VHH binders against q84jc2. Designs and how they scored, part 213

Target 1, 232 residues: q84jc2
Amino acid sequence: MSKMRNLVEEKFLEFYESWVIQLELYLHQLLIAHNNNTMSETELRHLISKLTTHHKAYYTAKWAAIREDVLAFFGSVWLNPLENACSWLTGWKPSMVFRMVDRLRKSRVVLVEAQVKKLEELRVKTKFDEQKIEREMERYQVAMADRKMVELARLGCHVGGESVMVVEAAVRGLSMGLEKMVKAADCVRLKTLKGILDILTPPQCVEFLAAAATFQVQLRRWGNRRHYVTHS

## First folded at step 12 (VHH)

Design pd21 (framework vhh_8fcz_2)
Fold by ESMFold2-Fast, scan of step 12:
Structure pd21 (fold): chain B 232 residues (1-232), chain A 125 residues (1-125)
Amino acid sequence: as target 1 above (232 residues)
Amino acid sequence: QVQLVESGGGLVQPGGSLRLSCAASGFTFSNYFMNWVRQPPGKGLEWVSYITSDSSYTTYADSVEGRFTIIRDNDKKMVYLQMTSLKTEDTAVYYCARSPDELQALFEEGYFDVEGQGTQVTVSS
C-alpha cells in the first residue's frame, strides 16, 4: 500500500486540531459565564452565538471534505479510538444531548413546564429522524451485499479497462450514498442543537453548551490518555 | 435572471389534497436548499418546509407535519409540495424560496434568498 493518508485527511486533521483548541477556549468562557451572574442577556446571547458559529464552521468544513472523500470520516485519523467508538454516523448521536438537558432539571437554572413539554416533543422528533436514517443505513448495507455488487467486486479482480470503469462507477455510487446519509445525520444534529437553544433561556443555553463542550473535550482527553502504567 | 414560478393552487374542501409546483430558472438549482413558505390572510410569512439540495433531508413546520410532503427533481429543476388532509387554517399564498446558504438555513428560519410570485390556496366549503 503506497498511500497511508490522503490530502483530505491531512487537511481536515489540521483543521480539526485548531477547531478543538478554539472549542476549549469557548468552554472556558462558558464556564465563567455560568459561574457569574454579572453578564447581561446581550452578553450571554453573544457568547451563545460564538458557539453556534463555531459549530457551523465545523459542518461547513466537514461537508466540503466529504464531497472529496466521505470515507475519511469513517474511522477518522483526527479522532482517537475512543472518540471513533462513540461516533454515530461520523459524529455525535443527536438523542444523546437530551441526557445533558436532563441535568438542567436538577440545576439552579430550573426548566419550566412549558420548556419540558417542548423538549420532550423535540426528543421524540429527534429519535424518529435517527430511526429513519438507521433504516437507510440498513438498506445501504443490504444493497452492498446484493448479488450485483458481489458480481462487480468479483469483476474488479480481473485486469481490463472496461471492468475497471464499471467497478469505479459502482464505488462512486457507494460513496455518494454514504455522503447523503452523513449529511442527513448532520442535519438532524443541527436541527436538534438549534431546537434546544430555541427552547432554553440564555443562562440555560450557556449551561447546556458548557456541558456539551465539557463532554467533547473530556472524551478526547480520556481517549488520548488510555494507555497507563500498571504496577502490581 | 433568477426566477421561481409557483403553480397548482386553487379552491379545495377541508380534508382535500393539492400538489403545488415550483419551476426554477436562472441558477444552479441542485446547489440550493429549497423552501415552501406561506402567508395567511392578514398575517406574516410562515415557514412550511425545506428540502436539502440532494434530497437527503426534509423537515416541516409542526402545523403541517405528517400532512405535507416536500419533493424535488433536480433534472427538471422542480420542487413540489404534496398537501393532504387540508384544513381551513392552511389557507394562504404559498411561495417557493431558495436558501442562500445550506447550513444557515438550518439555524435561521425565514432566511431566504429568492421568493417566487406565489400561488393561492383556499380551503373552504
Scores: ipSAE 0.446, ipTM 0.757, lowest interface PAE 2.5, mean pLDDT 85

Design pd22 (framework vhh_8fcz_2)
Fold by ESMFold2-Fast, scan of step 12:
Structure pd22 (fold): chain B 232 residues (1-232), chain A 125 residues (1-125)
Amino acid sequence: as target 1 above (232 residues)
Amino acid sequence: QVQLVESGGGLVQPGGSLRLSCAASGFTFSNYFMNWVRQPPGKGLEWVSLITSDSSYTTYADSVEGRFTIIRDNDKKMVYLQMTSLKTEDTAVYYCARSPDELQALFEEGYFDVEGQGTQVTVSS
């Protein structure tokens, strides 16, 4: 039985496909709201809330899945190769969203000086948190080559119940370390997203969320086209 | 019964340091994000810091960033707040509080139900 996908991968693939379809429907609503400027502040806040809830649903499903199999999120089967190549610790790189926010200054919905200052402060903090996680990942990767791990790998080459148990414990420890790292990255993502939405006005939030969703949807389409050409 | 017991407060001069402790009982401590919140004299509750259940992530209010550090020990069911470079504005009763939901905690900061007596921190020359 040569199945490449396990149950966690199959369930998350099904979830993710449905989640992206719903994201495209929300993107359509965001673009209408942004381009037509016809919605009240209350209506815009409800739309922003729908997007926030949608992103929360993603991380709820993701955290349940990584508790079962964190490795499924490294080189994910529900992402195409381009999406996987653009991933930073199983998702979007938090500092990347500030490039999308920079485009808001060129739109008809102009940022005031107080917002610019708060966004710069948030960007600096986000980049700092991002770099801390990158250093932890580097230390984690170095630890894989440490003497203790090399000794455990050697033990795994010998038949015996005790050697098997010791290797299983080591692999469990490695997976737990990755789960911790992925959760840290997701916390930075969620705090960055919340921070931006708290600084921006409702029309600016709609523009930002539309830009982010557009990029996500287009990146998936670009990668899928490349894959089709390669398979032809 | 859920119980949180804060300690370590006292009188300290501006620029000084204190370490606050919170002992948790009556729930599975390692499943919850933990917070420090404070109440300055005559003001409402102000969120100070959050630590995730596995210590993978910490975050702080802008007013304390770089000066305070939140730490937890799941085996001992303890959360700590290491305070340095204390200012008169840090004078408050300090409480620890658990987050009801992990992901919700990241989106809804600044509102907490506090339990116990808290610990008084007074920063004065």
Scores: ipSAE 0.568, ipTM 0.814, lowest interface PAE 1.9, mean pLDDT 85

Design pd23 (framework vhh_8fcz_2)
Fold by ESMFold2-Fast, scan of step 12:
Structure pd23 (fold): chain B 232 residues (1-232), chain A 125 residues (1-125)
Amino acid sequence: as target 1 above (232 residues)
Amino acid sequence: QVQLVESGGGLVQPGGSLRLSCAASGFTFSNYFMNWVRQPPGKGLEWVSMITSDSSYTTYADSVEGRFTIIRDNDKKMVYLQMTSLKTEDTAVYYCARSPDELQALFEEGYFDVEGQGTQVTVSS
């Protein structure tokens, strides 16, 4: 049977499609700003602020949605299979953004030694927070397997209202655990993003945000153009 | 009425430990990120630590990382700051503060709308 889309999935799909369209418009502005050396620091900071507000809007909508149905974010219907395959706990892997930062070293804009040191300190902290969450997820997956086995056993051998209540309580507990881990991952994402933007100059922030937005937009486009495997 | 009441401050020797407590009342405590903020003598407020509403994430100022631990108990409506390896530069009035917006608190260090009365921590020999 076909999976029925719930209200949370329908609402977030509509939100996400609109959010991505606006991200593409901001990407266009970032690319113009990056190629134009005439913009003032105040103008660049205003553009950076628009992007941070846009990302805040995404996490505001996401946290409202996961409060209702966190499972909608595991194998999300608003993401194509490539986007889902590249996801780490329902979003981008925080440490991966440092690859985009490394490209700033190889562009026209050179990072000063103080920035390089601060970025390395942030990278180490980000990886530490990331590994902590990964250990929690591994423990959760083991516990989930044990809970599922107990749940299946209770469903098979117990008849009556008490078994239904126990199953419902277990499912609620599983969802709450996943919600906490998704929120922890999002906190690491947002602190990493803020940390990078605090270290970089406004022109470097524009280049970084342009690189990040380009990757996100192109990944979506590549996944939407998925083709049959060709054999050489 | 919304209230935050800090306690647990005192005089401690360098290398010592203290546990600060903050009792919250008058609001749904479990809906808010909580912070510890301090004011050293003759200086402005500096943010120390934050804990999310569900304890899923904690973060610390670089100066206290690895030495301080923030913990909360939503049933008791309490937030704690466990301080170890205390230094003379940790001398300050410590305040408990509520973040009005969860996500904004992650984007803006020191984003809070309610501060408590404070508790004095003095680290000296």
Scores: ipSAE 0.629, ipTM 0.843, lowest interface PAE 1.6, mean pLDDT 86

Design pd24 (framework vhh_8fcz_2)
Fold by ESMFold2-Fast, scan of step 12:
Structure pd24 (fold): chain B 232 residues (1-232), chain A 125 residues (1-125)
Amino acid sequence: as target 1 above (232 residues)
Amino acid sequence: QVQLVESGGGLVQPGGSLRLSCAASGFTFSNYFMNWVRQPPGKGLEWVSVITSDSSYTTYADSVEGRFTIIRDNDKKMVYLQMTSLKTEDTAVYYCARSPDELQALFEEGYFDVEGQGTQVTVSS
């Protein structure tokens, strides 16, 4: 199980590094499209589709990996410490993307009133879904301090084959609970992303996706420089 | 063979409640997202709600949010739609539908397989 856990982490690390390289290439295309205003609506929709497919590929790989080892996604080895510090339930916090959307109000292509209304409705719904998951996580953390779990932890400190099997079953149950919460959080992420893209025009989608990808890539670059704290 | 059998529809007054049921067979029910979709008279299919395979997440069309609740029971291979505060606009044939791909269901509205004759819901005084 420990050997298999290491292999899951290694495989996802390789996947993630390739996925980020491709994201940087798409970001370059998004920035060109945003700055040039020379692309047709069809060309913009094709670029947006490539980004949507790219994000879908990430969650396909992630859900396969968490089925095998969800704990790998809490303090992920393929993320630097800054990226991990900014994570909410193994990924970006859904409501944070609305800060990227706020940038669109200052762009050349302004949001119409109908779009502003729909985005506000989506923001409220996203915050509600986040709070629901946060309450479930809090309940999960409280349940870990339950008498049964405390007794199982004590039993694990005492040598015995029977206690080992009972502790292993409890740990598996905890992992399954985390898997459900991670999937719920990912569902909120994907519905929020889709909702924004459905409300925005193709030029606005390109600007939004460029802002989101820029933040993700820049956060990774900042975090790869470990010496942000002065020693003097 | 994949089968989805809807029941529980009927005539109800505006403001009333109904609970629809869907019995699934012929596939591994616990591996699929389940949807409720409806077809009002003279209109196309409209997506109503989805529930994840493990009940960890549910979402609803804006027109029914706060009034409808989707529930599932994997042991019984059942999905339900609890409808409250019914409106005349809710009049439709209701179908349960499985999503062939979990992630695609989150990216594309209407990404589902519909089978059977559905169950008729008529909201009228």
Scores: ipSAE 0.483, ipTM 0.764, lowest interface PAE 2.1, mean pLDDT 84

Design pd25 (framework vhh_8fcz_2)
Fold by ESMFold2-Fast, scan of step 12:
Structure pd25 (fold): chain B 232 residues (1-232), chain A 125 residues (1-125)
Amino acid sequence: as target 1 above (232 residues)
Amino acid sequence: QVQLVESGGGLVQPGGSLRLSCAASGFTFSNYFMNWVRQPPGKGLEWVSDITSDSSYTTYADSVEGRFTIIRDNDKKMVYLQMTSLKTEDTAVYYCARSPDELQALFEEGYFDVEGQGTQVTVSS
């Protein structure tokens, strides 16, 4: 453990609090746009662009942070326990986002047959990418029990100081492997988000983004109340 | 100076296989997102495939998905394109290109900074 580990957590906590406050402001704008059909296509595209830029800022900050300390994102201090419990490889599970899209089918906003087909193709591709990453994560967990890693762990406790350097190098290699998997998961998230936004019309994008942001904000609020018994 | 040198092109029959290579020099190869891009006769540039700096993720154009595989070797400063089940429509000059901003490249497909000199692939019977 190093002082730099605590600094990464502290810096990302400050970033994330500000990022969530801005997300709530964008959610307010999305809900106004959704409830009042007075905005032009240009105005809707501008709002969608603001959300897209906001999500890109999150991944820019996250990738910088995981380079320093990927483990900060497993059991993150800036997330409450409910948010952490709902995470898949340090973020939202890409295929689960299609459940948000399913809500569009029950609104005034109608999906045409061509959009339904493209969304199903994207869903299949996304699930395939998820399974590939889950298989790699399982292989990673098995590698923790690899005979050579077990031997290095035993040597690190009971042999001279030079063996510590070899063990530290191995542990760093494991952290780098985890960084690679988190980055792969984030790549699937970004491609899934971009894919959905490219398929949907601007009004449908606004509805989708509003649903996703609403869920994220509400999950945080629900989790923040975990120490209190709600009576009503 | 940044240099990207493509090789491995040639004449191949439909259904055949071919492996393209790109040798990089003059920059820190392991920091860059890499692309394969092609230009068919009489057409514009078409993005084919890309790979993250650490090989954590790869993407492919719909026209080549399942037939092409992009691979990189950071120690050798090489990126490869393994092509199988080649079609006449794959005939093109193939270029190796780097992308300096990985997140931008992932969100906005086909973002690239520098192109190589190219290698000709001709698929005909």
Scores: ipSAE 0.489, ipTM 0.781, lowest interface PAE 2.2, mean pLDDT 84

Design pd26 (framework vhh_8fcz_2)
Fold by ESMFold2-Fast, scan of step 12:
Structure pd26 (fold): chain B 232 residues (1-232), chain A 125 residues (1-125)
Amino acid sequence: as target 1 above (232 residues)
Amino acid sequence: QVQLVESGGGLVQPGGSLRLSCAASGFTFSNYFMNWVRQPPGKGLEWVSEITSDSSYTTYADSVEGRFTIIRDNDKKMVYLQMTSLKTEDTAVYYCARSPDELQALFEEGYFDVEGQGTQVTVSS
């Protein structure tokens, strides 16, 4: 089915554009804080709280939007093709953020042994939760090929109004299943982010959030600079 | 008025099972994450488990994972905690607690302010 822009997509595109602009402003504050050791622990905690609130705002808007149209988040029109190619169930893959945490061990701020142990425990738990969701998605995709879905596809090819209503009911059921999987994936994302921030010190949190925001902003810029390959 | 009423506690031997219930009223139950929190004798509050508003995701403290199961029934406005393989260290007053909004529990600390009387679980021989 061809992707078209609807009201949900238009509203979320406007939201996302402003959300990314604010993320870039927070990234500048994080980089200043990281390069300047004059900020107090209280000031660093306030900055970390701003980023946490910013991410909460994103998921609040996302969950409102997926309630109306979860399919808008699969191949999102507000993301470029590179951003979409890097998506796992409509967002970042939770276990991938541990690669950013690994970079902290090579920075000026060194993780202590107790932190390394807690991060490894969190990494294992995150991968377990990911695998559970991946098995659910696999079952969902297999179920789409069952006899009922095949019969609905045949009905949609041959009959007018009545078949449209029956097919629309089936699609609504599929969308509800996807909504639950997307919410489960977002819960793993947020639990992983919170867990990392709880383990790290405020200066390490600033460095981690700066690395994550830098990657997100740069990925968007790289995808937007893509050259078109045109076939005449 | 928001009300959460816990029940189902009691005395049980190590290795035993128990099911706790929490009845909610005074708010739109299906819009909130629900949590189980416990307070062991002489200790502070300890987060135990969390369930999303639509049951799409559940999480557990490391100490109870694999032994406890959180479930909810939105039609009945109930949240439950099914406890198995109980240990003496599970002895505590158990409380249920709601999250202020659907994502709040994912950003809050593991410390909660609880409103109900709780239900006492005692695991001893």
Scores: ipSAE 0.345, ipTM 0.678, lowest interface PAE 3.4, mean pLDDT 84

Design pd27 (framework vhh_8fcz_2)
Fold by ESMFold2-Fast, scan of step 12:
Formats: sequence, C-alpha cells, structure tokens
Structure pd27 (fold): chain B 232 residues (1-232), chain A 125 residues (1-125)
Amino acid sequence: as target 1 above (232 residues)
Amino acid sequence: QVQLVESGGGLVQPGGSLRLSCAASGFTFSNYFMNWVRQPPGKGLEWVSQITSDSSYTTYADSVEGRFTIIRDNDKKMVYLQMTSLKTEDTAVYYCARSPDELQALFEEGYFDVEGQGTQVTVSS
C-alpha cells in the first residue's frame, strides 16, 4: 500500500474493488439472461433494476468521497493506468455508450423506427451536455492561469502563516469548482443511462448492459495483465 | 414543517414572458434537487424542469426546452422558473416540488416528496 494515500483514497479503493467484483457477478447474470429466452419480462426488469441500483450505489459513494477530496478522482489510485487514460472527467464518456447501442442494430434484434429516432435525439442532447461541460473545464483551466491565481502561487512560495491561510482558501475554492463539474458529468452519465434504458425493450436493455459491463471489466483486465520489459 | 410557496402566476399573452418563484422553508434547501411540475386543465401532472442542489445541472421537458430556465438561490432558499415565448399549451397550475433523494431524482423525472399549493398561469389573447 502507498504511504501517500489519504483516507478517502484508501476507503474508496476498498469500496471500488468490492463494487467491481459485484459488477462481474451481475455481468454473468446478464450473459445468462441474454443467452436464455425463457426469462419473463418481469424477471428481465428485475435484473435491469439490480444493475441500475448497483450504479446508483457507485455514485452515492463517489459523491460522498468527492465532497471530502475531489482530486482523488483525477488519476485515481483504484484504477490502473489504462482505465485512467480512458476516463473523461473521472468516469466514462456518456456519448461512447451509443456505440454499444449501435451494435444492437447489427445484431438479430431489430430496433423499431420510433426507438431509432428517440436514441438519435438522446445522442444529440448528450453530446450537447458533454460540450457544455468541456467548455466549463476549459474556463476552469484558464482561470488557473489568471493573474490573481499566479500571484497567489507566488505568495505561497514565501514563508509566513498568513500566506498559508490565503493559499488554503484558494485551493478550497478550486476544489469546489471541480466538484461541481464532476457532479455535472455524473448527472449527464446517469440521465444518458436512464434515457437509453427507457427507450429499449427489456431484452435490449440486458444486451446493452451486458455490453457496457463487459467493456468495463475487460478494460480493467487488459490494464492489469499488461507486462512490460522482456530483456533481449 | 416543510413548506413550499409558489407565486408569480397570472394572465399573459402568447409570446410573453413570466417568472415564477418558490420560497422554501422547514428543511436544508441546499441539500435537495428542486423541480417545477404543472397540471394543464383536464390533464394529468407533467414534469417541467429540475435543478441539482448546487446548480451544477439542469434538465427540461422537451416541450419547454429552450424557452424555460430553472434557477435557484440557496442563500434566499428560492427556486425560480423563467418562462419565455409562452404558448397557450403552457396554461396550467405550476407547482414547486422537492426531490427526496439526489441520485434517484436523476432516474425519475416525476420523483418528488413535497409539493406546494401551486400558482396559476394562463396564456391567452
């Protein structure tokens, strides 16, 4: 374990490892349901509900953690380097899930015209929300180079208790700004997920959730199994 | 005692603008998502808009997107609905509503546990 980890990082790492193990168990159930045509619509809806509840539990824990230390979610210690490289504002990029939905059109299951129209409307809305958040992140980065922030950084290099208090207040303000942006991104993620699940039939929802969970689990395995350096 | 009090309704012409206000009391306002919902004459309740506890995200029903703006002021414990380009179809009693759980509110647009008394908006010539 790293001595550099703070309590928030330690606690969330423990939570996340357990959360991923449960996700793998749900993925197994989704794959069985997808390959079995004997499950009723009610049984499929119950399974879909388990997955949505599981994702809700993740965001409940995440929002509690970012209130304490939002920076823990930028370059997270509970994610491997590949997972971190694929992250968009501390999580999955909402519009990328539409690529998984597009696979349903290439499978045996056919999306009806009304579903295609609603999915396209949702895709446009999701991309618009993403771009708005990206603009806010750009503004945040520009504000970091603002004259006042540069002066505060210079002041922080001097020895003195008053300088420490001023710098701490500025850092607290910056963390609050990041917390709002992360929550906005998570809201787009959850609204996109709900929107897709509301448009799709229960069998299509199971296929979509299985594809999403498979990608998340495999990305983690690929990053964890990567071996570097074979001496010649 | 949890209380929500709406105001600002009235008669307005098509294409006009109106701003609704909702004053909250009896709870920690800054911890809750807030909603505007409406009931047109002879129809059921329709969700209109939602704002997160910290104003980080807002959502709107398709019928009002681009015309309405939801705003909140946590210091004043107020939520507002700025309505522009009003249509006859916007005629309804408008209610302010509190969502009991932040994350559940994102999954259910009609998920709220407290409603106010309402304010009447009539759009006619």
Scores: ipSAE 0.500, ipTM 0.789, lowest interface PAE 2.3, mean pLDDT 85

Design pd28 (framework vhh_8fcz_2)
Fold by ESMFold2-Fast, scan of step 12:
Structure pd28 (fold): chain B 232 residues (1-232), chain A 125 residues (1-125)
Amino acid sequence: as target 1 above (232 residues)
Amino acid sequence: QVQLVESGGGLVQPGGSLRLSCAASGFTFSNYFMMWVRQPPGKGLEWVSGITSDSSYTTYADSVEGRFTIIRDNDKKMVYLQMTSLKTEDTAVYYCARSPDELQALFEEGYFDVEGQGTQVTVSS
């Protein structure tokens, strides 16, 4: 039986589909800029600004949606199963972008020693912030099994009005904890993106953003291809 | 009227600790990213630390990472800066500030629209 979509899921699905279409259009512009050495630094900075604004629009919409229904972001209906499988706390794992930076360094991006050092420092800080969030996840999961939660679960077996109110308050508390954790993860994502863009030159930023957008678009396409191999 | 009032500054010896407080009024405090910025003698403003509206995330300048802790209490409309292992380079007027845009504050260090009057911190022997 198909899971019914609520209003938050329907609105975010519509938003996300439009957001991805615009990302693909920006990817075309990034690839043109990467292949065209005649673009000025001002023009490159303007394009980079368009991409950062686009990513900020995603987090603006996401944070509004998680305030209404954070659980919609765990197993999101607007993501295919492969995209969901690759998610870490409802999005990309921040430290994974350094693998992309390392690949670009080896293939095409000429990084100076000072940039390499700053990127390594940022990578270490990003992994440290991820570990803090993972410890919060562990504490959250442990709290689900503590004495008070066990007692609330027992109370949830009763259909009385007072037991319903106590269980509802507990569920709201759990949802607020998840919302805070998702926002923490998104903050690490935003700070990691900012840090990389601050270290790289405008041409290198264009290469990085093009690689990131290409990976996101390709991952979506690979996951969607799974539906084409089913003969039903 | 939007107002931020800092307190807790003073003279402290190197290696010492100090806690700064900021009382907010005139706006919905729990909706705003809050930060601390400082101005050392004869220098420009430096961003020190920031905290999201719900305390989900905190950020620190490299120069204070591991030594300073930013905390907020939305019920009391307060933001605090706990400073430990103070250095002479930490000497500055410290300002509490709010950001008009939480996402922009995470992307741009020192992005704020309102700051307080400041509190002087002097680290010397």
Scores: ipSAE 0.727, ipTM 0.882, lowest interface PAE 1.1, mean pLDDT 86

Design pd29 (framework vhh_8fcz_2)
Fold by ESMFold2-Fast, scan of step 12:
Structure pd29 (fold): chain B 232 residues (1-232), chain A 125 residues (1-125)
Amino acid sequence: as target 1 above (232 residues)
Amino acid sequence: QVQLVESGGGLVQPGGSLRLSCAASGFTFSNYFMAWVRQPPGKGLEWVSGITSDSSYTTYADSVEGRFTIIRDNDKKMVYLQMTSLKTEDTAVYYCARSPDELQALFEEGYFDVEGQGTQVTVSS
């Protein structure tokens, strides 16, 4: 079990470091495209597709890893403490990306009224789905505490293999519940990302993706710097 | 042989309800994203609803959100579409569909490798 947990963490750490390096390379391409008014719609769509594929690759690897060890994603070793502190159910909080979208309202790439309406509808739907998951997680945490207390009390009365089997069954149930909630949160993230990209024009998509990637890269740099200073 | 068999369609009045059923066989049902798609008379296929392999997430087309509910039973290898507040615009042949890639299905609506035989839903006064 411990050996399998260590292998999952090491494999995903290696994957994630490579994934972030590639994200930084795509960010450079996005920034060039954003500042270059001569790129065709076809070229912009190709770049947007590269970012979309890159994010899908992340979730493909993540879902494979959480099936083996979902707990690795709660306090991940491949994230610094600041990144972990800013995580909502093992990733970015879906509604927060609309703050990146709000900046587009004041950019050179003007949002038309129809887009503003669709983005607001998507924001409301995203917030609703987010709150539903939060309520499920709260119920899970309460149920987890009650179950743990009952099992600890039972262990005090029985020191045999029966108690070990019951504890193992409870731990399996906890992991399955968390896996389901993490997948639900990731589905909201994917649908939110898709929804925004479907509403925006290619130049607006490039600006949005550049803003999102900049924030992700900068958050990692800020957290790595603080961790180094604290260690020194 | 992979099979998806739909049932439960029929003639219903506007505002009525129907429950569609899809029986799956020939594959590991619990590993697949399942969906409902429909084809209205004279139109192309339209995505209706989807459900992840573990029921962790459900998604709906804007036209049916709040009126339809997708449910699955992995033990029975069944997927259901509970339809309420039916409108004349819901008239269509409804198909059960399987997606080989759950993540792709969520990001690209209509990514399916298998469609069933269909069941006719007619909403008319």
Scores: ipSAE 0.702, ipTM 0.872, lowest interface PAE 1.2, mean pLDDT 86

Design pd3 (framework vhh_ozoralizumab_d1)
Fold by ESMFold2-Fast, scan of step 12:
Order: structure tokens, then sequence, then C-alpha cells
Structure pd3 (fold): chain B 232 residues (1-232), chain A 125 residues (1-125)
């Protein structure tokens, strides 16, 4: 099934704006929970569950959208230029969240030795999975520049049914390759997020999620206020 | 209606290799996250490997990582598990399993709604 690029972009833009508004509301709840110690473990787990469900909703919508038009996610219209400049394979770089964890360690968060060990093991695994995807992306870029692809691009300038079909099949193949890489990157993101949440206690999870959401919301805010956007 | 049929189990010496297959029918195999799970004698069920619907991502617990490789052929509705460097502790009945939700499968290891009949793998001298 074919979809026009503009339609996918419009639908995801509408979804994303609503998703970010809800993220800001959850961030407010996370900050209240972090600053006050009156919430029970059950209440904290419920709040953490709301955040994980929210992130799952994002990836559900994203994977549906990339099936229709993966290229919409490379230079997304629903992201401002600063957000796009900070993107790694259409989203946050998985290893970046360990800088958030390191900041938590330097704050008032007390991590026990067993947690520190598990977080380091997860960091190493995440970096390994991340580098594997980067190598696949490099292979993809090299393959796009090979002689056969150059020849297919030339054929696309000719009038003829058979040449048109061969070029269209090649373009579909390229899009499927990108879709697969984006999904792989998203799987690493989801596994990294889940891994961190499984290692941390509920109060530590709240602090981590608050830090991550704060960064995401502030990055969007800074980029939307264009005079704060850094230009190279 | 939904059927998963495993094959390829058997007796193998430590350090040996086996390749398990799972034939799927009664559903659109290419839309589902798939698992291999196992149950050792006197133990509970544990997940061994998972693979996304499009093979974009695979997952393994530390106990099998580097030794086992999951793969699938969506055109043939078949799931595979290549097991190398087998150890006595790998002795178990191996089951092919289907996850009802691909995203949930990434958050919850062993999240499946259907499993096959199983195939026995015995690693012994």
Amino acid sequence: as target 1 above (232 residues)
Amino acid sequence: EVQLVESGGGLVQPGGSLRLSCAASGFTFSNYFMYWVRQAPGKGLEWVSGITSDSSYTTYPDSVKGRFTISRDNAKNTLYLQMNSLRPEDTAVYYCARSPDELQALFEEGYFDVRGQGTLVTVSS
C-alpha cells in the first residue's frame, strides 16, 4: 500500500504535538513525586507505568508511520531544527541516557554497588548494540553509492515500463532497509530504557524519568524559541 | 487454528551443535514477534531468544548470548534456532512461541500467548 509523504507527516505531526503535551503533564507529576516523599511504592510504580505506556504509544505510532513513509523520520517536520540536529537514527542516541544516569549518581541519588555494576553492564551492551547499528548504516550508505545503484538512477531518467518497474522495486528495497534499521535502533532504545528501569528502585526511576523528560521538553522549548538555536 | 510445530531436537555431546526449526500455520507469521523458550527438568520456563517480525532486532539472555542465533524465514513461515557450543545446562524441552504484541515483547521477556508442543534437547556425554 502507497501513502503520500505529506499525509504521513501531517498525521504524525498532530500525534506528536499531543504526545509532547502529555509528556509535559507527566513531567510535572514526576517532579512533584521526586520533590515529595509522601507517595507510596504502589503510587510510584503506577506513575512509572504511565510513562512506559506513554513511550510505548509513541513507538506504536512511529512504527505504523515508518511502514508508510520511513523518510518522513529523516529530517522530521514535527521536530524543530535543534531536535533534528540532536537525533541519531530518527531518535535519541541510546548511550546518551547513561549521561543522565551519571548525573543522578552525582546528585542525591544513592546507588548501591549491585546497581552500579548492572548499569555498567547495560551501558557496555547498549554501546555494543549502538555500534552494530552504526556499522549497518555505513554499509547502507556504501551500498547506495555502488555502481549498480548509480546505473539504476540513470535508468530512472528513461521512458519505459520495464526500467520504471526496476527502479521502483529498488526504491522500495531502500526504504525497507531504512525501516529495518530504524526499528533496530528503536529496539535498542526500548531495551535500554527497560533495562535502566528494571535496575533502579521506584524513587530512582522517577528521578531518572524526570531528568530524561526535562531534557526532551527543554530541548524542544529551546529550539522553538529560534533566537536560542545554535547555528554552525 | 494456530499451530507451532518444533523439530530438530536430539542427543548431542557437550560442545556440539543443533539447529531447531518451528513450522507456523494458522496466522500471519510475518506480523508477529517470535520466541524460543525452554524448560529444563525440574525448572520453570525461561526465554532463550526473541526476534522481531521483520528480523530487525534479536534478543538473548546472557546464558546463551554468543552461542545461539535466532532467525526466521517469513516466506516459509518458519522460525529457527542455531545452537552452538552446547552445554549440559542447555538440556531442556525447547518451545517455539508467538507474542501477541511486538512492543510488549521487548518490555516483557517471555510475553507469549501461544506455544508449540516442544522438542527435547539433551546435552550429555
Scores: ipSAE 0.636, ipTM 0.857, lowest interface PAE 1.8, mean pLDDT 87

